# Ledger of designs, part 26: VHH binders against NACHT, LRR and PYD domains-containing protein 10 (NLRP10)

Target 1, 318 residues: NACHT, LRR and PYD domains-containing protein 10 (NLRP10), of Homo sapiens (Human) (q86w26r167to484)
Amino acid sequence: SLVVLQGSAGTGKTTLARKMVLDWATGTLYPGRFDYVFYVSCKEVVLLLESKLEQLLFWCCGDNQAPVTEILRQPERLLFILDGFDELQRPFEEKLKKRGLSPKESLLHLLIRRHTLPTCSLLITTRPLALRNLEPLLKQARHVHILGFSEEERARYFSSYFTDEKQADRAFDIVQKNDILYKACQVPGICWVVCSWLQGQMERGKVVLETPRNSTDIFMAYVSTFLPPDDDGGCSELSRHRVLRSLCSLAAEGIQHQRFLFEEAELRKHNLDGPRLAAFLSSNDYQLGLAIKKFYSFRHISFQDFFHAMSYLVKEDQ
Below, E stands for the ipSAE of ESMFold2; O stands for the ipSAE of OpenDDE; V2 stands for 0.75 times the mean of E and O plus 0.25 times the DockQ between their complexes.

## First folded at step 12 (VHH; framework vhh_vobarilizumab_d1)

Design j3 (from i1 with S53Y; at its last look DockQ between E and O 0.72; V2 from the best seeds 0.00; counts 0 for: grease 25.2 > 24.2)
Fold by OpenDDE, look of step 12:
Structure j3 (fold): chain B 318 residues (1-318), chain A 121 residues (1-121)
Amino acid sequence: as target 1 above (318 residues)
Amino acid sequence: EVQLVESGGGLVQPGGSLRLSCAASGFTFSHYAMAWYRQAPGKGRELVAGITYEGYTSYADSVKGRFTISRDNAKNTLYLQMNSLRPEDTAVYYCAAQREGFYTWGYPRHWGQGTLVTVSS
């Protein structure tokens, strides 16, 4: 079977995918149907040492001694969850100016096209805009739209996010009184941004005077709240602006080159300090052969999209 | 070096409670899904409970309603609250970590050494 989960950025596709794997593992989902469920984060595929199915399985198993041969004997009992097809990255190597698919991309494409393991089951998550790239690869697929939070789920999220009940209530009250914010919180990723923003304001003793009127305003409010001050303790507008511009540049470069993971050296090239930008960037350590390498990514793809969009505005001011 | 160290196991009477802890080190705990496995004598290892990095939980039917998995990212610690323990819960309990990205719950990235839980009258 082939299922495509589509939804806008931040709707919870990844969360759902991970939950599915867990529920399967506990025996609550698809009991007896699959012997193995492999979760593949598409943005990480570029990090594979070899563009081979066996290597992918080894990676998924976290063990180079995994019984891959045995696993592959019953492909009909395998489920691959390809999470974030839209985040499939091109190789970092500038040298591969080749307009063609990377070997690693090809690996997944062959899976999706059912050339590799034609009897296995596939679940693919992607954003709607990326469907145009995915559709040509699909023969027969069921499409499922992932919707964001219900009203109950929004309320629950606020309660879970804030450890202090009073803060939770206050934050939720603010959001409920603002139709734009409340609607925006339908998207889990945006809901997180809003909660974080409000928490940040509360912690700083700031009264929320101006309420966002659109998604851009929401992100700007967040960015304004969490942009790091200058090392000299002064929140110079110049320093904040510089960091913002640098983040925009990083995001734009990433999108332009279909990159969503960034090396520390890349951040430095943009004069960004990764650890200081925890509000915007997440970091992960990856085992690449014998080496561990740290990569950064935007906390949500929506951040990268936002900063990319902002890059056009920042350039105009130069 | 990645380390998972389980604690809290012991002997308990049927109907009793235990709380297991797993102290994690050597990796970014908050970026990993975590789970408790158990292995009873003469049986295979089975997943008891799991928790995603986002905090979503799942339980085997055998422990549902009795066990609670939780995590404290600030302390790099995984917990398993076990209530209404039964003799059939007797097993070595293992803490396991699965990183976000390439993973399968059948093959956790990291394992602890385990802690023995014995439920007996």
Scores: ipSAE 0.664, ipTM 0.898, lowest interface PAE 0.7, mean pLDDT 88
Fold by ESMFold2, look of step 12:
Structure j3 (fold): chain B 318 residues (1-318), chain A 121 residues (1-121)
Amino acid sequence: as target 1 above (318 residues)
Amino acid sequence: EVQLVESGGGLVQPGGSLRLSCAASGFTFSHYAMAWYRQAPGKGRELVAGITYEGYTSYADSVKGRFTISRDNAKNTLYLQMNSLRPEDTAVYYCAAQREGFYTWGYPRHWGQGTLVTVSS
């Protein structure tokens, strides 16, 4: 079967996908139904050296000795979770018209069209706008909309996020007293930003006296907390503005070129030090042929979207 | 190089408790999903508990309510608190890690060397 899970950015599609893989592995979800459940990030599909099912399985299993023959013996007992269809570097319809050479996305196309492993199960997560590109590939699909956290789920999230119950209670109390923050935490991605911000304030020994009034303020509070200080002179505000502009520039270039993964050289082109910016960028090393290459991405697509939107404001305030 | 080193195993009587630790190095610990597997004598490895890098935890039915997985990102350490231990919990326990992007818990990308837990009276 094929399920399309759709929702706006930050509504927890990726978190749910990862929970499903883990819950399957522990026997909590679909006990006895699947021999294997694979998580596949669509934004990273460009890193596959060739668009073959074997390569995908090797990347998922982390070595070249994956039992590919065993895995493929009963394809009806496989589930592939294709996370972030809207993050593909090239649209599928354009690939059908042979717009350039990108065989790496070809495998996802073949899976979705049921040409490869037609009996396997698929779960595809996407933002609604990308449905125009996805719908022509689908034969029969169930569509599920996610709405975010219930009030109960928000409470559980805060309880699980913080290592200390006192910190969790304090953080949740702050959020519950601000109707705007509480409503915003319905969106799991925003809830994560808020929890991270509050944890950062507590780690720095700061008292939260004034809370954000909207989503822009929430992201700015996070940015203000985690932007590294300049280690030269007393011109910290100017240095922070330079780093902020560089993050905006990286995000804008990424959106313009439909690119969600960045090499170290691209960060240097934007004057960004990836290891220093772990609060905003994450990285992974990949074996690409004979080379090991480090790629960066924004920790969440909401950050890339936020910095992209902000790039128009930063540029206009020159 | 990624390194996972388990500790805290040993002999314990039924009904007792043990706390396993897994010291991690060579990667950004807070960005990895972590799990504990075990392998009883003559059996295959099985996942008993996992924690995503977002903090979601999940447990096999056989240990639910008795085992608690946790992580301390400041110390780059994964823990497994094992309470109410039973003879069938006797196994070598392995720490495992998964990165973002492409994975299945059927074949974790990184393994520790294991620590032996024996539950016997």
Scores: ipSAE 0.595, ipTM 0.869, lowest interface PAE 1.3, mean pLDDT 78
ESMFold2 (binder alone), look of step 12: mean pLDDT 84; pTM 0.858

Design j4 (from i1 with G106K; at its last look DockQ between E and O 0.85; V2 from the best seeds 0.76)
Fold by ESMFold2, look of step 12:
Structure j4 (fold): chain B 318 residues (1-318), chain A 121 residues (1-121)
Amino acid sequence: as target 1 above (318 residues)
Amino acid sequence: EVQLVESGGGLVQPGGSLRLSCAASGFTFSHYAMAWYRQAPGKGRELVAGITSEGYTSYADSVKGRFTISRDNAKNTLYLQMNSLRPEDTAVYYCAAQREGFYTWKYPRHWGQGTLVTVSS
């Protein structure tokens, strides 16, 4: 069977997918249904050297020799979770073209079209905007939509985010008094941005006198709180404008080429110091063959979308 | 380069408690999912408890309510608090870790060497 799990950026699709894999492993979810459940990040698919089923299985099984024959003996007892279909990278598709392969010949597309392992189960997570590209590949699929936090889940999130209960109460009170902000916190990713902003304000001893009135204000409040000063402590406003423009430039170039993972050299091309920008960029080490290589991404795709949108405004204000 | 070192195993009476630790190095600990497995004599290895990088926990039915998995990202350490121990809990306990990009919990990417827990009178 095939299930498409869809929801806007930041609704917790990746978190849910990873919880499902762990709950399956402990026997809590789908007991007896599957022999193996594989998690596959579509964002990281460009890192597969050969893009073949055997390579995918080796990557999922780490350093151990995967028992490929045993795994594939009963394909109907396999589940592949393909997380983030909307995050498939354009350079990966272009790499396939250079090898004489179309996107339809890629491993993921062969799995989705049921040409490879046609009896296996698939769960695909995606943002709704990518359904246009996904639906032509589907034959029979059940669709499930994630809507975000309930009012109770928002309250629990604030309570869990802050170590200090009084800080949590203050932050939640500020949010509840602004209907637009409270409704925006239905999206877990936005809720995280808001909590981070408020925590940053409290750590800096600032009193919140005016709350954000829309999603642009929310992200801008976060940006203004966490943009670092220059290395030497020079004029921080000019330095902040330079860093903002550079983040917008990186995001815009990434969206133009549908790239979501960036090498250190790409950050330097945009005059960005990745370690100093941890509030906006995250990094992970990825094993590529025998080597380990560091890649950066925006902390969440909503940041990349935000900076891309802002790039049009920044260009006009030069 | 990845290292996982378990400690805290030993001999304990039924009904007793024991706390296992797993010291991790060679990777960004806060970005990895972690788990405890155990292998009883003559048996295969089984997943006991897991914890995602975000702190979500899940437990095998056989230990639910008695064992608690936790992590301290500042110390790069994974813990397993084992209460109300039974003879059936006797096993070598292994720490496991994996990156959350391509994985299956059937074959975790990284393993420790194990620590023996014996529950007997």
Scores: ipSAE 0.700, ipTM 0.917, lowest interface PAE 0.8, mean pLDDT 81
Fold by OpenDDE, look of step 12:
Structure j4 (fold): chain B 318 residues (1-318), chain A 121 residues (1-121)
Amino acid sequence: as target 1 above (318 residues)
Amino acid sequence: EVQLVESGGGLVQPGGSLRLSCAASGFTFSHYAMAWYRQAPGKGRELVAGITSEGYTSYADSVKGRFTISRDNAKNTLYLQMNSLRPEDTAVYYCAAQREGFYTWKYPRHWGQGTLVTVSS
């Protein structure tokens, strides 16, 4: 079977995918149907040492001693969850400027096209825009739309996000009184941004005077709140502007090259300090063979999209 | 080096309660899904409860309503609150960690040494 989960950025596709794997493992989901469920983060596939199915399985198992041969004997009892098809990355190697699919991308494409393990089940998550690229690969697929938070789920999220009940109530009240914010919080990723923004404002003792009127305003409010001040006592505004420009540049470059993971050296190239930008960037350590390498990514793909969009505005001011 | 150290096991009477803890070190705890497994004598290892890095939980039917898995990222600690314990809950309980990315719950990347829980009158 082939199922495509589609939803806009931040709707919770990844969360759902991961939850599905867990529920399967506990026996609550698909009891007796699958012997193995493999979760594959598509953005991380580029980090595989070898573009072989066996290596992918080893990677998923986190063990080079996984019984891959046995696993592959019954492909019909395998489920692959390919999370974030839209986040498939091109190789970091400058030399492969060739407009072609990377070998790793090819591996997943072969899976999706049912050339590899044609009897296995696939669940693929993606954003709607990326469906254009996915559809040609699909023969028969069931599509499921992920819609985000219900009203109850929104309320619950606020309660869970804020450890202080009064803060939670206050934040939620602000959001409920603003139709734009309330609607925006239907998207879990945006809900997080809003909660974080409000928390930041509360912590700073700032009264939320201006309410966002659109998603861009929400992100701007967040960015404005969490952009680091200039340590050098200089004009804080200039420093903030510089950092913003740099983030925009990083995001734009990533989108242009279909890259969502960034090496520390890349951040430095853009004069960005990763650890100081925790509000915008997340870091993960990946084991590449015998080496551990740190990569940065935007905390949410929506941030990368936002900064990419902003890159056009920043350029116009130059 | 990644380390998972379970504690809190012991002898308890039927109907009693225990709280297991798993202290994690050597990795970014908050980026990992965590789980409790158990292995009863003569039986295979089974997943009892799991929790994603985002805090979503799942339980085996055998423990649902009785066990609660939780995590404290600030303390790098995983917990399993076990209530209404039964003789059939007797097992070695293992803490496991799996990075959310490339993973399967069948083969967690990291295991603890386990802690014995004995439920007996």
Scores: ipSAE 0.747, ipTM 0.940, lowest interface PAE 0.5, mean pLDDT 88
ESMFold2 (binder alone), look of step 12: mean pLDDT 85; pTM 0.874

Design j5 (from i4 with E100Q; at its last look DockQ between E and O 0.84; V2 from the best seeds 0.00; counts 0 for: grease 24.3 > 24.2)
Fold by ESMFold2, look of step 12:
Structure j5 (fold): chain B 318 residues (1-318), chain A 121 residues (1-121)
Amino acid sequence: as target 1 above (318 residues)
Amino acid sequence: EVQLVESGGGLVQPGGSLRLSCAASGFTFSHYAMAWYRQAPGKGRELVAGITSEGYTSYADSVKGRFTISRDNAKNTLYLQMNSLRPEDTAVYYCAAQRQGFYTWNYPRYWGQGTLVTVSS
């Protein structure tokens, strides 16, 4: 069977996918139905050197020790969770082209179209906009929608985010007094941005006198709170403006080329110091053969989208 | 070099409690999903409890309600609080860590050396 989990950026699709894999492993979910459940990040598929089923299994099981023959004996007992179909990167498709393969011949497309392992089960998570690219690949799929936080879930999120109950109450009160903020917090990723912003303001001793009035204001408040100046010294505001332009440039290049993972060299090309930008970029280590290599991504795809959109405003100011 | 070191095992009477610790080094602890496995004499390793990098926990049915997995990201330490211990819980307990991006819990990426828990009256 094939299930598509769809929801806007930041609605918790990845968290749910990871929880499902773990719940399966403990016997809580689908007891006795699968011999193996594989989690696959579509954002990270570009890192597969050969893009073959065997290589995918090696990555999931630890390279050369995967019992591929045993795993594939009963394909109906396999579940693949393909997380973030909307984050499949264009450089991966160009790697396929270099081998003389079309996108239709890629491992992910062959799995989804049921040409490879047609009896296995699939769970695919994606943003709704990418359904245009996904739906033509599907034959028979059940669709499940993730809509975001209820009012109760928002309250619980604020209580969980802040260790201090008084901080949580203050933050939630500020948000509840602004209908636009409160509705925006229906999206968990935005809720995280808002909580982070308020926590940052409280830690810096700032009093929140004016709240954001739209989505752009929400991200700008976060950026204004956490954007560091350049490491090279100089005027603090001018240095921050240079860092902001660099983040916009990285995001724009990434979106233009449908890239979501960046090497450290690419950050340096944009004059960005990854460790100093932890509020906007996260790093992950990936094993590539014998080496472990560090890659960066925006903390949320929403940040990449925001900085990309902002890049047009920076150009307009020129 | 990734290293996982378990401690806190020992002999305890049925109904007793133990707290296992796993000190982790060589990777960014907060980015990794972690788990406890156990291996009874003559049996294979089985997953007991896991915790994702986001903090969500899950438990095997045999320990649900009795064991609590937790993590302290500031101390790079994974814990397993084991209450209401039974003779069937006797095993070597292993700390495990899983990489992001491509994985299955059938084969965690990193293992500790294990710590023995014996529940006997």
Scores: ipSAE 0.700, ipTM 0.921, lowest interface PAE 0.7, mean pLDDT 81
Fold by OpenDDE, look of step 12:
Structure j5 (fold): chain B 318 residues (1-318), chain A 121 residues (1-121)
Amino acid sequence: as target 1 above (318 residues)
Amino acid sequence: EVQLVESGGGLVQPGGSLRLSCAASGFTFSHYAMAWYRQAPGKGRELVAGITSEGYTSYADSVKGRFTISRDNAKNTLYLQMNSLRPEDTAVYYCAAQRQGFYTWNYPRYWGQGTLVTVSS
């Protein structure tokens, strides 16, 4: 079977995928149907040492003595969850500037096309825009749309986000009174942005005077709130602008090259300080072969999209 | 070095309660999904409770309503509150950690040494 979970950025596709794997493991999901459920983060595929199915399975099994050969003898009992098809990355190596699919990408493509393990089950998550790239690979697939938070879930999220009940109530009240914000909070990722923005404003003793009118305004409000001040204590508009420009440049470069993970050296090239930009960038340790390497990513792909879009505006001012 | 150290196991009467703890070190705890496995005598290991890095939980039907998995990221500790214990809950309980990039719960990335829980009258 082949199922495609599609949803906008931040709708919780990854969260759902991870939950599904866990529910399977507890026996509550697909009882008796699969012997193995493999979760594959597509954005991390570029980090695989080898572009072989066996290697992928070894990675999924923690490089232990998993019986990979035996596992592959019963492909019909396997489920692969390919999370974030839209986040497949091109190799970092400049040498592979070839416009073609990387061998690693090819591996997943072969799986999706059912050339490899044609009897296995696949669940693929992706954003709607990336469906254009995925559809040609699919023969028969069931599509499921992920819509995000219900009204109850939105309320619950606010309650969970704010540790102080009064703050939670106040924040939620602000959002409920604004149709744009309330609607935006249907998307969990955006809901987080809104909550963070409101929290930031409250902590700074600022009255929310201007309410966002669209998603761009929401991100701008967030960015304005959390852009770091100049080291000299003066929020020089110039310094903030510089950092913004740099973030835009990083985002644009990433999207242009289909890269979503950034090395620290790359941040430095853009004069960005990763730890200082925790509001925008997250860091994680990734396994690269036998080594652990730290990479940065935008906290949400929506941030990268936002900054990419902003890159066009910033260039015009130059 | 990655370490998972379980504690809190012991002998308890049917209907009793125990709280297991798993102290994690050597990795970024908050980035990992965590789970409790158990292995009863003569049986295979089974995942009884799990929690994602985002805090979503899952339980086996056999423990649902009785067990509660939770995590404290600040303390790098995983917990399993076990209530209304039954003789069939007797097992070695293992803490497991899973990196949420490439993984299967068939083979968690890291294992603890386990703690014995015995439920007997």
Scores: ipSAE 0.862, ipTM 0.974, lowest interface PAE 0.4, mean pLDDT 90
ESMFold2 (binder alone), look of step 12: mean pLDDT 86; pTM 0.879

Design j6 (from i1 with E100M; at its last look DockQ between E and O 0.78; V2 from the best seeds 0.00; counts 0 for: grease 24.4 > 24.2)
Fold by ESMFold2, look of step 12:
Structure j6 (fold): chain B 318 residues (1-318), chain A 121 residues (1-121)
Amino acid sequence: as target 1 above (318 residues)
Amino acid sequence: EVQLVESGGGLVQPGGSLRLSCAASGFTFSHYAMAWYRQAPGKGRELVAGITSEGYTSYADSVKGRFTISRDNAKNTLYLQMNSLRPEDTAVYYCAAQRMGFYTWGYPRHWGQGTLVTVSS
């Protein structure tokens, strides 16, 4: 069967996907139903050297000696979780045709169209905006919407996020007194941003007297809290305004090219120091053939969207 | 180079407790899912507990309620608290780290050397 799990950015789709794979592995979810459950990040599929099913299975299994023949013996007992269809990078059409593939014949597209492993089960997570690209590929899919945090789930999240019960209570009280902020915390990704902002304020000894009044203010409060301070020296390149412009430029360039992973060289083109910007960018090392390469992404797609939107404001000030 | 080093194994009486530690290096620990596996003599490795990068934990039925997995991202350390130990818990316990982006828990890429836990009566 094929299930499409859709929801806005930050609604917990990736967290749920990873939870499902672990719960399957411990026997908690779908006992006896699947021989193997595979997690596949759509934004990272571009890192495959060869877009073939065998290569995908070896990547998932962590070595070149995965039992591919045994895995494929009963395809109906396989589940593939394709996480983040909206983050799938489309290859340049000319290069794809030179390799005998069109954009519609990529491995993931063949799986979704049921041309490869037609009896396997699929779970695809995506933001709704990508459904226009996904729906033409589907045959008899069930659609499920993720709604976000209930009021009880928001309270539990705050209690779990903060190490100190007094801090948790104080943070939650601040949020509850602002209806706009409280409603925004229905989205788990925004809830994380708000908790991070409040924790950062408390760690810096600052008193929260005025709270954000809209979504833009929420992200700006986070940015102002965690953006590295300006260098007071007369020759520093690290002004806060320059760094903010650079983040906006990176996000805009990424959206233009539908790119969600960035090499260190791309950060350098934007004069960004990835390690200093851990509050906004996360990094990971990937083995590509014999080389190990470091890639960066925004900590959440919401940040990439936010900085992209803000880039229009930065351009208009030039 | 990724390294996982377990410690804390030993000999214990039935009903006793042990705490295993796994020191990790060579990767951004907070971004990886981690797990404990065990291998009894003459048997394959089995997953006993896992923890995602987001902090969600899950346990095999055989250890649920007795074992607690946890992680300290500041110290790059994974823990397994084992209480109410039984003779059938005797095994070599392995720390494992899950590859980002493409994975199944059947075949983690990174393993420690293992630490022996013996529960004898």
Scores: ipSAE 0.577, ipTM 0.868, lowest interface PAE 1.6, mean pLDDT 79
Fold by OpenDDE, look of step 12:
Structure j6 (fold): chain B 318 residues (1-318), chain A 121 residues (1-121)
Amino acid sequence: as target 1 above (318 residues)
Amino acid sequence: EVQLVESGGGLVQPGGSLRLSCAASGFTFSHYAMAWYRQAPGKGRELVAGITSEGYTSYADSVKGRFTISRDNAKNTLYLQMNSLRPEDTAVYYCAAQRMGFYTWGYPRHWGQGTLVTVSS
């Protein structure tokens, strides 16, 4: 079977995919149907050293001695979850002289096209805009839309996010009184941004006077709140602008080259301090062969999209 | 070096409670899904409970409603609260870590040494 989970950025596709793996493992989901469920984060595929199916399986198992041969004897009992097809990365520029698919991309494409392991089951998550790239690969697929939070789930999220009940209530009240914010909070990722923004304002003793009118305003409010101060302990407009420009540049470069993971050296190239930008960037450890390497990414793909969009505005001001 | 150290096991009467702990070190705990496995005498190792890096939980039917898995990222510690224990819960309990990324549930990246839980009258 082939199922495509589609939803806008931040709707919880990844969360659902990971939950599915867990529920399968506990026997609550697909009992007796699959012997193995392989979760593949597509943004990490670029880190695979060898573009072979066996290596992918070893990678997933975290064990080079996994019984891959045996696993491959019963492909009909395998489920592959390809999470974030839209985040499939291209190799670094030095390697991108050819407009064709990388071997690593080809590996997944062959799987999706059912050339490799035609009897296995596939679950693919992606954003709607990336469907144009995925559709040509699909023969027969069931499409499921991920919509995000219900009204009850939104309320629950606020209660869970804020440890202080009064703060939770206050924040939720602000959001409920603003149709734009309330609607935006349907998207879990955006809901987090809104909660974080409100929390930041409350902690700073600021009254929320101006409410966002659109998603861009929401991100701007967040960015404005959490941009780091300059080295002198102040947050001068010039310093803030510099950091913003640098984040935009990083995001734009990433989007241009279909890159979502950034090395520390890349941040430095853009004059960015990763640890100081925790509000915008997350650091994670990734498997690179037998080694673990730290990469940075935007906390959410929506941030990268936002900063990419802003990169055009920042350039115009120069 | 990655280390998982289980504790809290022991002898308990049917209907009793235990709380297991797993102290993690040598890796970024918050980036990993965590799980409790158990292995009863003469049986295979089975998943009891799991928790994602984001805090979502799942339980085997055999322990649902009785066991609670939780994590404290600040302390790099995984917990399993076991209530209403039964003789069939007797097993060595193992803490396991699974990296959030490329992974197959059932093949944890890291294992602890286990802690024995004995439920007997």
Scores: ipSAE 0.658, ipTM 0.889, lowest interface PAE 0.7, mean pLDDT 88
ESMFold2 (binder alone), look of step 12: mean pLDDT 85; pTM 0.870

